VHH binders against Integrator complex subunit 15 (IntS15). Designs and how they scored, part 6

Target 1, 373 residues: Integrator complex subunit 15 (IntS15), of Drosophila melanogaster (Fruit fly) (q9vpf9)
Amino acid sequence: MSMSIDSNKLLLRKGDMKLDNYPTCAVEALTRLETLIASRNKQNMVMQIISEFIFLERTPKDGDVRKSQALPISQMNLFQEFQLIIALIEYFSRPGRDATRNAIFLSLFGSHLTPQRSKLLSRLISTAVSGSVAPLLSSAGTWMQQVGCKTPLSLEVAQNIVSDFISYSRKTPEQLKQLPMVGPHFAANFMVAVADLYLNEQRSPTLNPPPDALLDTITEWMMENPTLCQASQQPLVLPAGAIAMPFTTPLAGLLRWVVLAPLVSNRSAYSNLHLSLLRALQQLVSSGESTALPSQDLMQIVKSLQSYCARLAESKTDPQADAAYQKCMERFAQAVQIALSSNCITNQIQLLCLLESLPPHKLMKIVIEAHKK

## First folded at step 19 (VHH)

Design r3 (from p2 with T28E S50D S103D)
Fold by ESMFold2 at other seeds, look of step 19:
Structure r3 (fold): chain B 373 residues (1-373), chain A 119 residues (1-119)
Amino acid sequence: as target 1 above (373 residues)
Amino acid sequence: QLQLVESGGGLVQAGGSLRLSCTASGREYWMGWFRQGPGKEREFVALIYDSGGSTYYADSVKGRFTISRDNAKNTLYLQMNSLKSEDTAVYYCAATPGYLVYDEHFDYWGKGTRVTVSS
């Protein structure tokens, strides 16, 4: 029967693998998977091979925690994890089709994530940044867009890069500074992720600014790479028929930084970043599936300003006389004006109505009146 | 085998709103909603990766429907606003363990919940 024939093929492939010859069995598995990786009906087989021979995972036994959502258990030691990172860097550096590399990356890190795989992914990407490994970073960029830049795992990857290259480094390494040139799509998606981690009341009750070195790095990226915010608008290269998820640009999150920064910081870098964002807004090209400035993201900025104004009311301070609020509103009004003239805001009427709910600001009032009539 | 159970369907006036829920017996990273209207084939509605992940919508519902999920509760949601008569259908929750997502190739399906939009 056809089921028996397919089972024999599976057994022959598995029977040829030598599990205890690590990392050779992982490299061999990757090579064998290239012919299967894009098959719609072979994904379960691919994931089983990856689990067993690449990540050295086993199914939980009676002595292990068992639940309806049981995850495989990693049996890799620290030396094998290091060997796998090196093997993956070498694998992704080989000549090959982008669709195949991207599908392999997604098969490793897009489904069935264990804590060990998540940890290894962060180490792998940090190593690729240090080594300027462009093909791997390209696949990581595709992965981040496909799963989403704000998922817990994407945010963990971003946090680990900040830790490795900003927090635990005396000097921002040249490899991080050059990331937009080596992996522009990944750099853009990284910016979406880190923008979400700071100056964001959805993540923290306090407006925590980014580390100074991170702010400086992102500001330099934006100034030196005028098309960086458009890098995530590139078509995803995936196997035929696979659903390509929409892109997100970093513009909305970075706008939140520059608009809210006067509430917590006097760093002049925010003025340079603001100028770069205004230029990027003027140069936008609509994709048709996603917008550069979703109104929902802009409404989040309004909510943070409303919260600040509520605190001013508690101290009986007039928002029109508060220098920080006025600076926030000046930056916000400038960005909204340019975004409206560049046709990059959806649901603009709802946004404009919400902006009217804020204490008055001269420029913002002019912007609202000009675009409601 | 993953079990998916939809709820929240019902009768609603045009212009109204409904919120569908789908409780899963386990976690899958890719989940979505499909629907089948009277005399029509099943069609894609929305797709989401994990909590806080990327989302993708059919053109016919974009801007009106919002997909979301709560991984702590293993629950997928579909917030449907500005409902039209054309939205009348049985709505199905679906999930896949795969690393690539294809139209019509989801591994797990719920039995559906009926939504009727009256004029």
Scores: ipSAE 0.739, ipTM 0.894, lowest interface PAE 0.6, mean pLDDT 85
Fold by ESMFold2, look of step 19:
Structure r3 (fold): chain B 373 residues (1-373), chain A 119 residues (1-119)
Amino acid sequence: as target 1 above (373 residues)
Amino acid sequence: QLQLVESGGGLVQAGGSLRLSCTASGREYWMGWFRQGPGKEREFVALIYDSGGSTYYADSVKGRFTISRDNAKNTLYLQMNSLKSEDTAVYYCAATPGYLVYDEHFDYWGKGTRVTVSS
């Protein structure tokens, strides 16, 4: 038994941090954590310090009414929450030390997610977008890749950005328009998340298009930032030995938008977005073990088109005469041809067989015949 | 103390498929699968963050195995396709409370389920 390890932990928290002056104790905790954050053996101590001194949480006691929730209990008032957001913005505005900054961001929001921490995270990221806080947005981008852009918390962050910056007008604030320049990795991961929220029958029984202002913003991002979809392909900066989770590009989700859009919209922005996606596919540089267009995402598009064609059959409408279907298939065939030529699709044989199940389209037939041999 | 219980192991012919399940008594954000073949050391197979989260695979199983989870059921899955005799092992479910994941450092382990792949 080593009492010196437990005594050092207790001495560090009691002697080095002053609980009586929030938010100063949170700032002091962040500084002290920089020496601990990379150690594999100290993660539990780091999380305890964060819970006690940064988020002001206590562990549920035996007999507490809230014990059945099994989560730490927040003791922060609203003013302390505001003070913490300011302190975190100031801390994460510091340049350099990318591995340390990313590890601290993950220690705050990568596990032990109480409802209060989730609310603070969304407020923090929206504030960082408004303030163009590039180092914080870089850490948020790393965080989204590590936890996954489609996990509920990442989707909540994306939804809050849409609410905060796309809410009531058709004109997007300048800080959101500049997000690809300030935080390109975060912007790319945000696009993965919002692409999953709209025109996606796996998340909604109907094909719900994105808000017009969001569509316009993403279209402008893609037109003006030709390397944006590649921003996630850079190696993550994490402490030595930590597993860096693989990147995801927004290409597949945005392709679903532009291919399915003729079923629900005539907005010309989808044509501009489609052209930008084709250019991105042509220019995409993939690593040897990654793919920009997973076959499952493309098969999802086929399923949505099959459902639409089933409705046409019920109305005795020929899909080859349906202008919306023909436009969907034209866009889909163009993207599939480019992706096959760029070797951006996994399991292309299975995809080609599934594409044959759709009602014929002239260009798609040519694409299938050229590659199914 | 988090409890992890694996199921779904068995005998399968080479080229076949098998789906493993792991039921957890509570929630952890990082979960994964490990395996230990006859006379070999335990090795990493796959890692996943929470439902809908990012995934990571060992090179030996990439493209053949799929990890997934359902937090509503507190259940972790491993879909194993195109099985080979080298996949024969006891498969272990694992979880960690940490915010950084290292492939040799998990805090909670199941008792394992045996998978045998015949030639």
Scores: ipSAE 0.738, ipTM 0.898, lowest interface PAE 0.8, mean pLDDT 85

Design r5
Fold by ESMFold2 at other seeds, look of step 20:
Structure r5 (fold): chain B 373 residues (1-373), chain A 122 residues (1-122)
Amino acid sequence: as target 1 above (373 residues)
Amino acid sequence: QVQLVESGGALVQPGGSLRLSCAASGRTFSSYWMGWYRQAPGKEREWVALIYSSGGSTSYEDSVKGRFTISRDDARNTVYLQMNSLKPEDTAVYYCAATPGYLVYSEHFDYWGQGTQVTVSS
């Protein structure tokens, strides 16, 4: 839809979006921004309207040049935050084009994030999971891919879902169990984020396993939804010409869980998850830009195993005699074997050389030798 | 008055490595998309790499994937481009760029550096 310069100015005029009519002014702003959202040269204008009329933010002191790079300050009270969450859920549930919804979501949460916007986003997404709000979760999935599933904000969203849906009950709520069906792209990206939170020495000095209910939920998702890891590979729907950021599959992070789990846990769910990951690796489709298991991610698993073996050496324990290490290596070797046979690993030679640095394991030796010249 | 200043451009042999730096002044760019662009002689300027934030999403032009790595140090207000396995086709002026936008288009960045020359020849 084409707009004149005069019509565009009128749409942005503060008086036409009555601030005292909250949250109605936020919904009016969202609707009117749909004609501007994909305009390459109007993004600053869109962000100013969002800041003022949706998040009720105010810039400190007019004309203060020292504050020119300071983030806006939220003026929202808690009741207005609740009203906004409900209004956004209703807005994203309306019929409309996916590219528009995704661009709106990115305009709200994809740049210039304040701590208050971040907190609101986490509440919004958890509410959408509780309500099974598919269109919003689809936009949240696109958002998570665009900003990165492992950024602090994405991890905060994932942590909030775990806190809201896992920590209170011994049984996982049905809404979380259904997430792969309601929002498969978001569920896949949530798995990337949550996999990074546990059994990951880059995030914690110790190998902290996921909560049992979370592990069981992820395992069930993988068993019941064989194409879930491919959900992040579907094309992003963005306005024409916008650069789409690459997908990240949850496979590498979940593989780290199942490979390292014997060091800290004996839960049988890891065996079921491992089988599901092997099946997913066999089914992967490779493209010119597609990489399912970057060797760098697998190298981090090697580093964690090296650290464990160093501790075994301090206790004068032979890795061959350590049942936990042997189980880790068995799972790792099985996954690497299948991934190599499915052409799912980048920089294979580099990975194989690093794998040789680990204490020997019979299956891994066979895998290494089979794939070297 | 925001300035992006690139450094590290040089003449290197094919197969060599080079690290470009871009220091920002007058503004903290921690909430901005940042990227590297290049313009080869006689060609249009093209994006090379984009990064959302420190630890955030990254993307690369196809011809540099696996060879180039973008990173940023938000505490130092600096973005880097590590270039490995350089080819003669990588010869260009390299520009640092930044945008506060929520959608990133190759043609629409708000801040640009003056550029640094990279030459790859035998």
Scores: ipSAE 0.681, ipTM 0.869, lowest interface PAE 0.7, mean pLDDT 84
Fold by ESMFold2, look of step 20:
Structure r5 (fold): chain B 373 residues (1-373), chain A 122 residues (1-122)
Amino acid sequence: as target 1 above (373 residues)
Amino acid sequence: QVQLVESGGALVQPGGSLRLSCAASGRTFSSYWMGWYRQAPGKEREWVALIYSSGGSTSYEDSVKGRFTISRDDARNTVYLQMNSLKPEDTAVYYCAATPGYLVYSEHFDYWGQGTQVTVSS
């Protein structure tokens, strides 16, 4: 850079960024920040410019507020929020470097999140899904992987997509059905997030199944997009030197759905999803993926089955005679067999010990014995 | 201003386990990336583990994957490093670090602790 970073901030505030010139000041801030976004020692300045000129936040006055480090307070009205959403859609639709767009997205939503930014993010992503805005969805996918697909904000984004496109929609919109083609990385990470919301005793005291339309949509995605689970494995594109967080696949969470579903549902769609998951797992194993089914996620499924069997014992019901339990174990054994046959699970001994603790199932016993010998 | 204080360093036999803690004071750090670094005598400080938030994304340096686990309790303003299967090569001063940044660089963290010594003797 030919001038100091302090001079660049002065030029941004002096010339083009007036608070009463909204949304123009936000658009100008985004453009001017591109030269600063990857600077290691300017991140606090970038975040302050974003707070002041993009989100119109004020810092509470020290004399008026006892806690001088309280989160900024948004001054945006609802019309300005709508204007910002449109401006961001247009900004991310511009040609440009992926690393820059991804860094800008992370600067907006990856640090110092206020409740107002969180709600705006959910509206922005839903709008991008409706508009099939591929570059924005690509940056959202990168963001979701970088912060984690199961963080509260990622889950909020996933919940809002389910609400907007599944719960309050007569038919699943074509834009949601096409999401794997438009934004495959985001679609894969959305599946990780939404899989965590349902049939998950870590999130809810009861096993709540997903809405039928969501299940059908996910099943069709997996059937029609055979490389979708590999989309989350691509290297993140970030500025040079930035640490990229590791990928995860939706397979473990969706496997939990299909394995536990017989305990709460008899929908045949879970059989179709199960077959698609086995095929996707086999493809990932054949490509050398060593973390397709993390052993900790598989052990969580075992613990849910143990809890169910404990309840059967209290009701004097034999798990081996329980049709739901037997169906759970058949599906589970088939997936475990594929994963173990490639030795792609890092904690196999611990998993095998937990599997042995479950009431017997013929196929699972064969799988366990084949890998202990 | 975040102040970081590490604890839990000790002398341990090979194959043993330790849990390091890092208490943050002076403010809530829930908006900060947190990490652990280590420095052996005569060597450069190296990244060990990173975490975004309680339950958020985590990453580990290759030499500690599967053996070390980073976690955090944002309500207590504390980050942990569970170290299992310790080796003599893990001997170092361990530092916790924090950054409010939106990009994480291994060499540029805003806040550092004073370190806690971990020694693994055969």
Scores: ipSAE 0.711, ipTM 0.885, lowest interface PAE 0.7, mean pLDDT 85

## First folded at step 20 (VHH)

Design s1 (from r5 with R27F)
Fold by ESMFold2 at other seeds, fold request of step 21:
Structure s1 (fold): chain B 373 residues (1-373), chain A 122 residues (1-122)
Amino acid sequence: as target 1 above (373 residues)
Amino acid sequence: QVQLVESGGALVQPGGSLRLSCAASGFTFSSYWMGWYRQAPGKEREWVALIYSSGGSTSYEDSVKGRFTISRDDARNTVYLQMNSLKPEDTAVYYCAATPGYLVYSEHFDYWGQGTQVTVSS
C-alpha cells in the first residue's frame, strides 16, 4: 500500500512550509528526499514533494474543480528564486554520496520542467561556475549527459554561460578559465553543447563562428587539459539499476569548428585548437563501440563542404584552386586519418563513401584508399 | 486516459527494414522518456531503446546498436523505431513504453502499449 509514502508526506505537511518557512521547507524536503530518491517505485511521490515544497508549484487539488475557470498556479517570486539558488548551492556543497546528489539534481531538473525551473537552472549553473562549486557542477555534468548535451535546455544553459562570461565580460573571468579543473565532466559537456551552437548549418543557414573570446577560452582549455575530451567517459554515478545514458564527446563538434573555420576565418586559434584535437585523437583509448567520433557528426562536416563547393561551382571556381577549401580538407584528412587509425569512428564505410563525393584532395584521397574495402 | 498505440509490425525477410510507430495521447508527450521493448515467444520482455526528448539522449541494447534507431516527433506525439538489417532473433512483439520519471530503470515504465508483432523469416 502507501503507508510509508503517507508518513513522509504527513511530516512535510505539518505546519505551513510554503510561505512562512521558505527556503527552510525546501532544505527539509531535500533532506527527506534522500531516503526516497533511489526507490524506483516512489519517483512520482518525489516529484510531487519537489513541486510542492521546493519549487512552490500550485496544483488545483484544493480548489473547486467544477468552476469553469481553473485556479491560477502560484509560482515563486524573484526573491524566493534567489533564496532557492542559495539553498541549492549550500545543499550540493554538503558532504554526501555522489549517487544521491546526482539523483537529486536529476529529480529537480531532469523531468517536468516548467519555465520557472528552466530559468532557475540556468541561473544556478552560472552561479556555480562563478563560485567554482565543484560538487554542483559534477551533478550538472551528470544531468547534461543524462538528458543530452544538445537538448534545448542544455543549449540554453550553454548560451547563458557564453552570455554571462563571454559576451557581457570585458575579460574572460578566471572562474571560467578554471572550469576544466573544477568540473571537468561539466566542462566537456559544455563544450559539446557550445560546439553545436556555432559553425553548424543545422542551427543556422550560415556558418556563424564562435565569439573570439569563447574560441580562445576553448582553445586554451584544450591546450592546458589534454585529457579533457575524455572526461565525459568517466563512469556515471547513479543509484543502482538506473540506466546511465551514453556520453557524447566534444571532439566531433570541435573538429567541425576547426575543419570549417577556413571558410569564414583565418584566426590562428583554430590552428592551435586543431593541433590540440589531433593530439587528443592520438591519445584516445577506445573500447568496444566507439562514440568518440560518430560518423553521423563527421558526415555533417562533409555536407557543409559539399554546400560550399556547390557555391564555388556557381562562381565557376575550381575547388582544388580554392585556398579555403584546401585548408579545410587538409585539416579534415588529418583528423580522419588519426581517427581511423585509432578505431574511433562508427560506421566508417558510409563516411568513406561520402568523403569520396567531395572534390579531390591529395591527402584525403590517400586516407580513403588506405581504409576502403 | 494515457494511451500508447503501436503500429507498423509486419512479416519481413531477414536483412529487411521496418519502421514502427507509437502514437501517444493523454499526457504531455514532451515531458516523458519514451522507450521500446520487445518480447520474443517464451521469453521475458526486454528493453530495446530509450529516448529522453526530441534532440535528447538515446540509448540502445547492445544487440540492436547500429541497426535500430529511436526517434520522436513531439509535434505529432509519436515515437518511432527504425529497424534495419533485421534478423530472425528480432522476431517479437514490440511495445512502446513511457515514463515521467527522473531516473529510468529497464523494468519500471509507467505506461505500456498493446504491442505490434514483428516477424522476421524467409
Scores: ipSAE 0.708, ipTM 0.884, lowest interface PAE 0.7, mean pLDDT 85
Fold by ESMFold2, fold request of step 21:
Structure s1 (fold): chain B 373 residues (1-373), chain A 122 residues (1-122)
Amino acid sequence: as target 1 above (373 residues)
Amino acid sequence: QVQLVESGGALVQPGGSLRLSCAASGFTFSSYWMGWYRQAPGKEREWVALIYSSGGSTSYEDSVKGRFTISRDDARNTVYLQMNSLKPEDTAVYYCAATPGYLVYSEHFDYWGQGTQVTVSS
């Protein structure tokens, strides 16, 4: 017992072990972590092992007070980063032991995020998409749900996928098109993240549409995979006693895309996406207290429409005569009607009053009156 | 040295609202899960709410879902608990808690505040 403790301390404390046979020390560390990962009182030890032997990080001790609160600094060279990516792909390609695999993934990327770890995570996930590495993508989906799909790192991961597979690609790769089949939970969470990146005035002062190829890919995912928006509803697999964070559906963000799109685009793909979203809304089962389409998310849509109508007033254009505005309101009314019929909206009376503040639209007026009792 | 200082506890009537604050210092706030716990007299301390980051995931104990909202401002090193529709059963000392861990267990947080008293009298 004491002999094994001393051997592990030697591994943890010898800098020569970090460099002599990298990535072997990282692979050995991952194996050792499996026996420790679910222990509630060993998380600090796990994080120290990860920092020293997997990411090769040092504690900044040369600075004073405020620097002592800083995260560790990585000392990995580019070749070691590549070696680590390969080792992690191999490790996470192993099937089974979902709770352990997910906990290991979270221990690497769910706390003490350094710029180096963030870079490696993005490269790892992009590599896993290219390789269709289903167990890794399952753990990445769990990670994204646990930390939140709209955190800066989750959005960075999503943006890197768009860059790697959409922006810098002549043709959308088959591996991205197959992502809902290989890693449905990750694909759903990726959709939450990319929906937040585009057509979202909370993120940008202008309504920036998604790249055409991304829109086409998301639309095809939704048409070909009707259960995709519910892929995250499975119980999250974590060690016993760990708090599982709730899932987020991509429906609200994608609805914002299709409702606001006529303001900035005439692409017909938005019509196909809209129809897929209406079908997904019809299939939703509410729990009696709606969280699938919160009124706060719908309020963002209203704010963007109000801003557009203010610009129409400046140009002295009647919103009722503006084709783009009328198309937005038609899509919005159709979605709101279905969501109300499915009891998917929190605080629907407040939402209905807010919708009345917009310039009138015939279908929306009917929807409002029908649901105000 | 790590410090968590709660404030905002008060006597409130049933149905009322209250906002708790927790100022944090002595650690890298943005790298920590933040949570709220409460302890009623004669009871064990229990988890109330958890938040990963500003804009990150949140979770709540069943009895407070829909009534309480956790939030944080990482630029100001502060976590908040907005408490609405308060009930006498919410009477407790409320504690701010922090953990750098990668898994969060309701009974195992690394750092705790001194607590702030919330009393809901009927």
Scores: ipSAE 0.718, ipTM 0.887, lowest interface PAE 0.8, mean pLDDT 85
Fold by ESMFold2, fold request of step 21:
Structure s1 (fold): chain B 373 residues (1-373), chain A 122 residues (1-122)
Amino acid sequence: as target 1 above (373 residues)
Amino acid sequence: QVQLVESGGALVQPGGSLRLSCAASGFTFSSYWMGWYRQAPGKEREWVALIYSSGGSTSYEDSVKGRFTISRDDARNTVYLQMNSLKPEDTAVYYCAATPGYLVYSEHFDYWGQGTQVTVSS
């Protein structure tokens, strides 16, 4: 069965469609891609149409660079970039099938990422947050899960949202505060990404806390939206047969914030966030596999605490006498106790051994002994 | 032109471990999904593991989850499959696969290696 073969050939040929009709050619391309996007055998054609008519890309001019070894270069001027963002907002705002919108979003931003596409993606998502464009944010959430919430581009998107709505704003905009209601899957995946940016010694030699306004916003999100951590556990809607990548939750990263926070901050918001995380852990439905809190993520918290305790030892400070360490361990022990009883931790034996390497803490010792034979 | 070269296949006893490698050339490695597949004697080729570019998301077929780990080194253009707790049913030819697509389908990868034999037997 041939599906509009003649129309697809015409769309691929420059002779039948002038690039000078921007953004009209991009809008037409998006519409025609809907009939192609779910076809396993037409992905190269889709990517060619996107490259030529949506992003206006061409092969680099430096010598005989072979196709599969080089990324194309965008020929878009700034005005055309703005026109494309508007066209994409309009396109994703129209009613339609979720699988189609998600596949289109992935075809634009899920492979062959040029620096210009990455810049446009960040601007597009920030615009969609500002405009509360729910269908686009749903597709962006699917995109983050499919490529990974902690990839460089996902982290760049998260950083740009913090920049646009927290750093350059003296009061958190209402559109950001409402994000969990407008795009819960995207909000959950944004939390996974942004949690990785702060209080994380894998990314910085120092424990850099999140901006106060970001902390307050995420804390309010968690308090006002009790099921938000489960939003990242929703099945992806993709064309039939496409492999859906697994979700991650923000639980481990946010737990790292609240456990390590006493080392760098006295903000009471961390106590409220901690309570919300404990309740989320208690409510988590286990499918019989401990996938919600990978032990590797929790071991990162242990490593940061070990580093802090090494500094205490060099200054001859007893960890029992250090109020910050005691608060960290109190929060950590409470979370570990709940997570173990809820079967939310993978590879529990390795984690328990690593927890024993920390200077003793009364509650943590009780938790460890309760779960060792 | 495009080449995927697997290595590391061997005869291993049950419960053992093995690490497969796949060296890739002839394309921009960081722009491609990489995967491992296997084909046991008399069976259909089946997907084993998938990884997105730049150390992104990973996914596994249920029978290997928790035992196998896919990883990649974009600086060396290499993808790996660490196989632990090997069982006789893991015996197969293992293939490295690559696709530049925006959606991944288990039956539609663009490039394949020649395969490396893994045998799990006493």
Scores: ipSAE 0.685, ipTM 0.878, lowest interface PAE 0.8, mean pLDDT 85

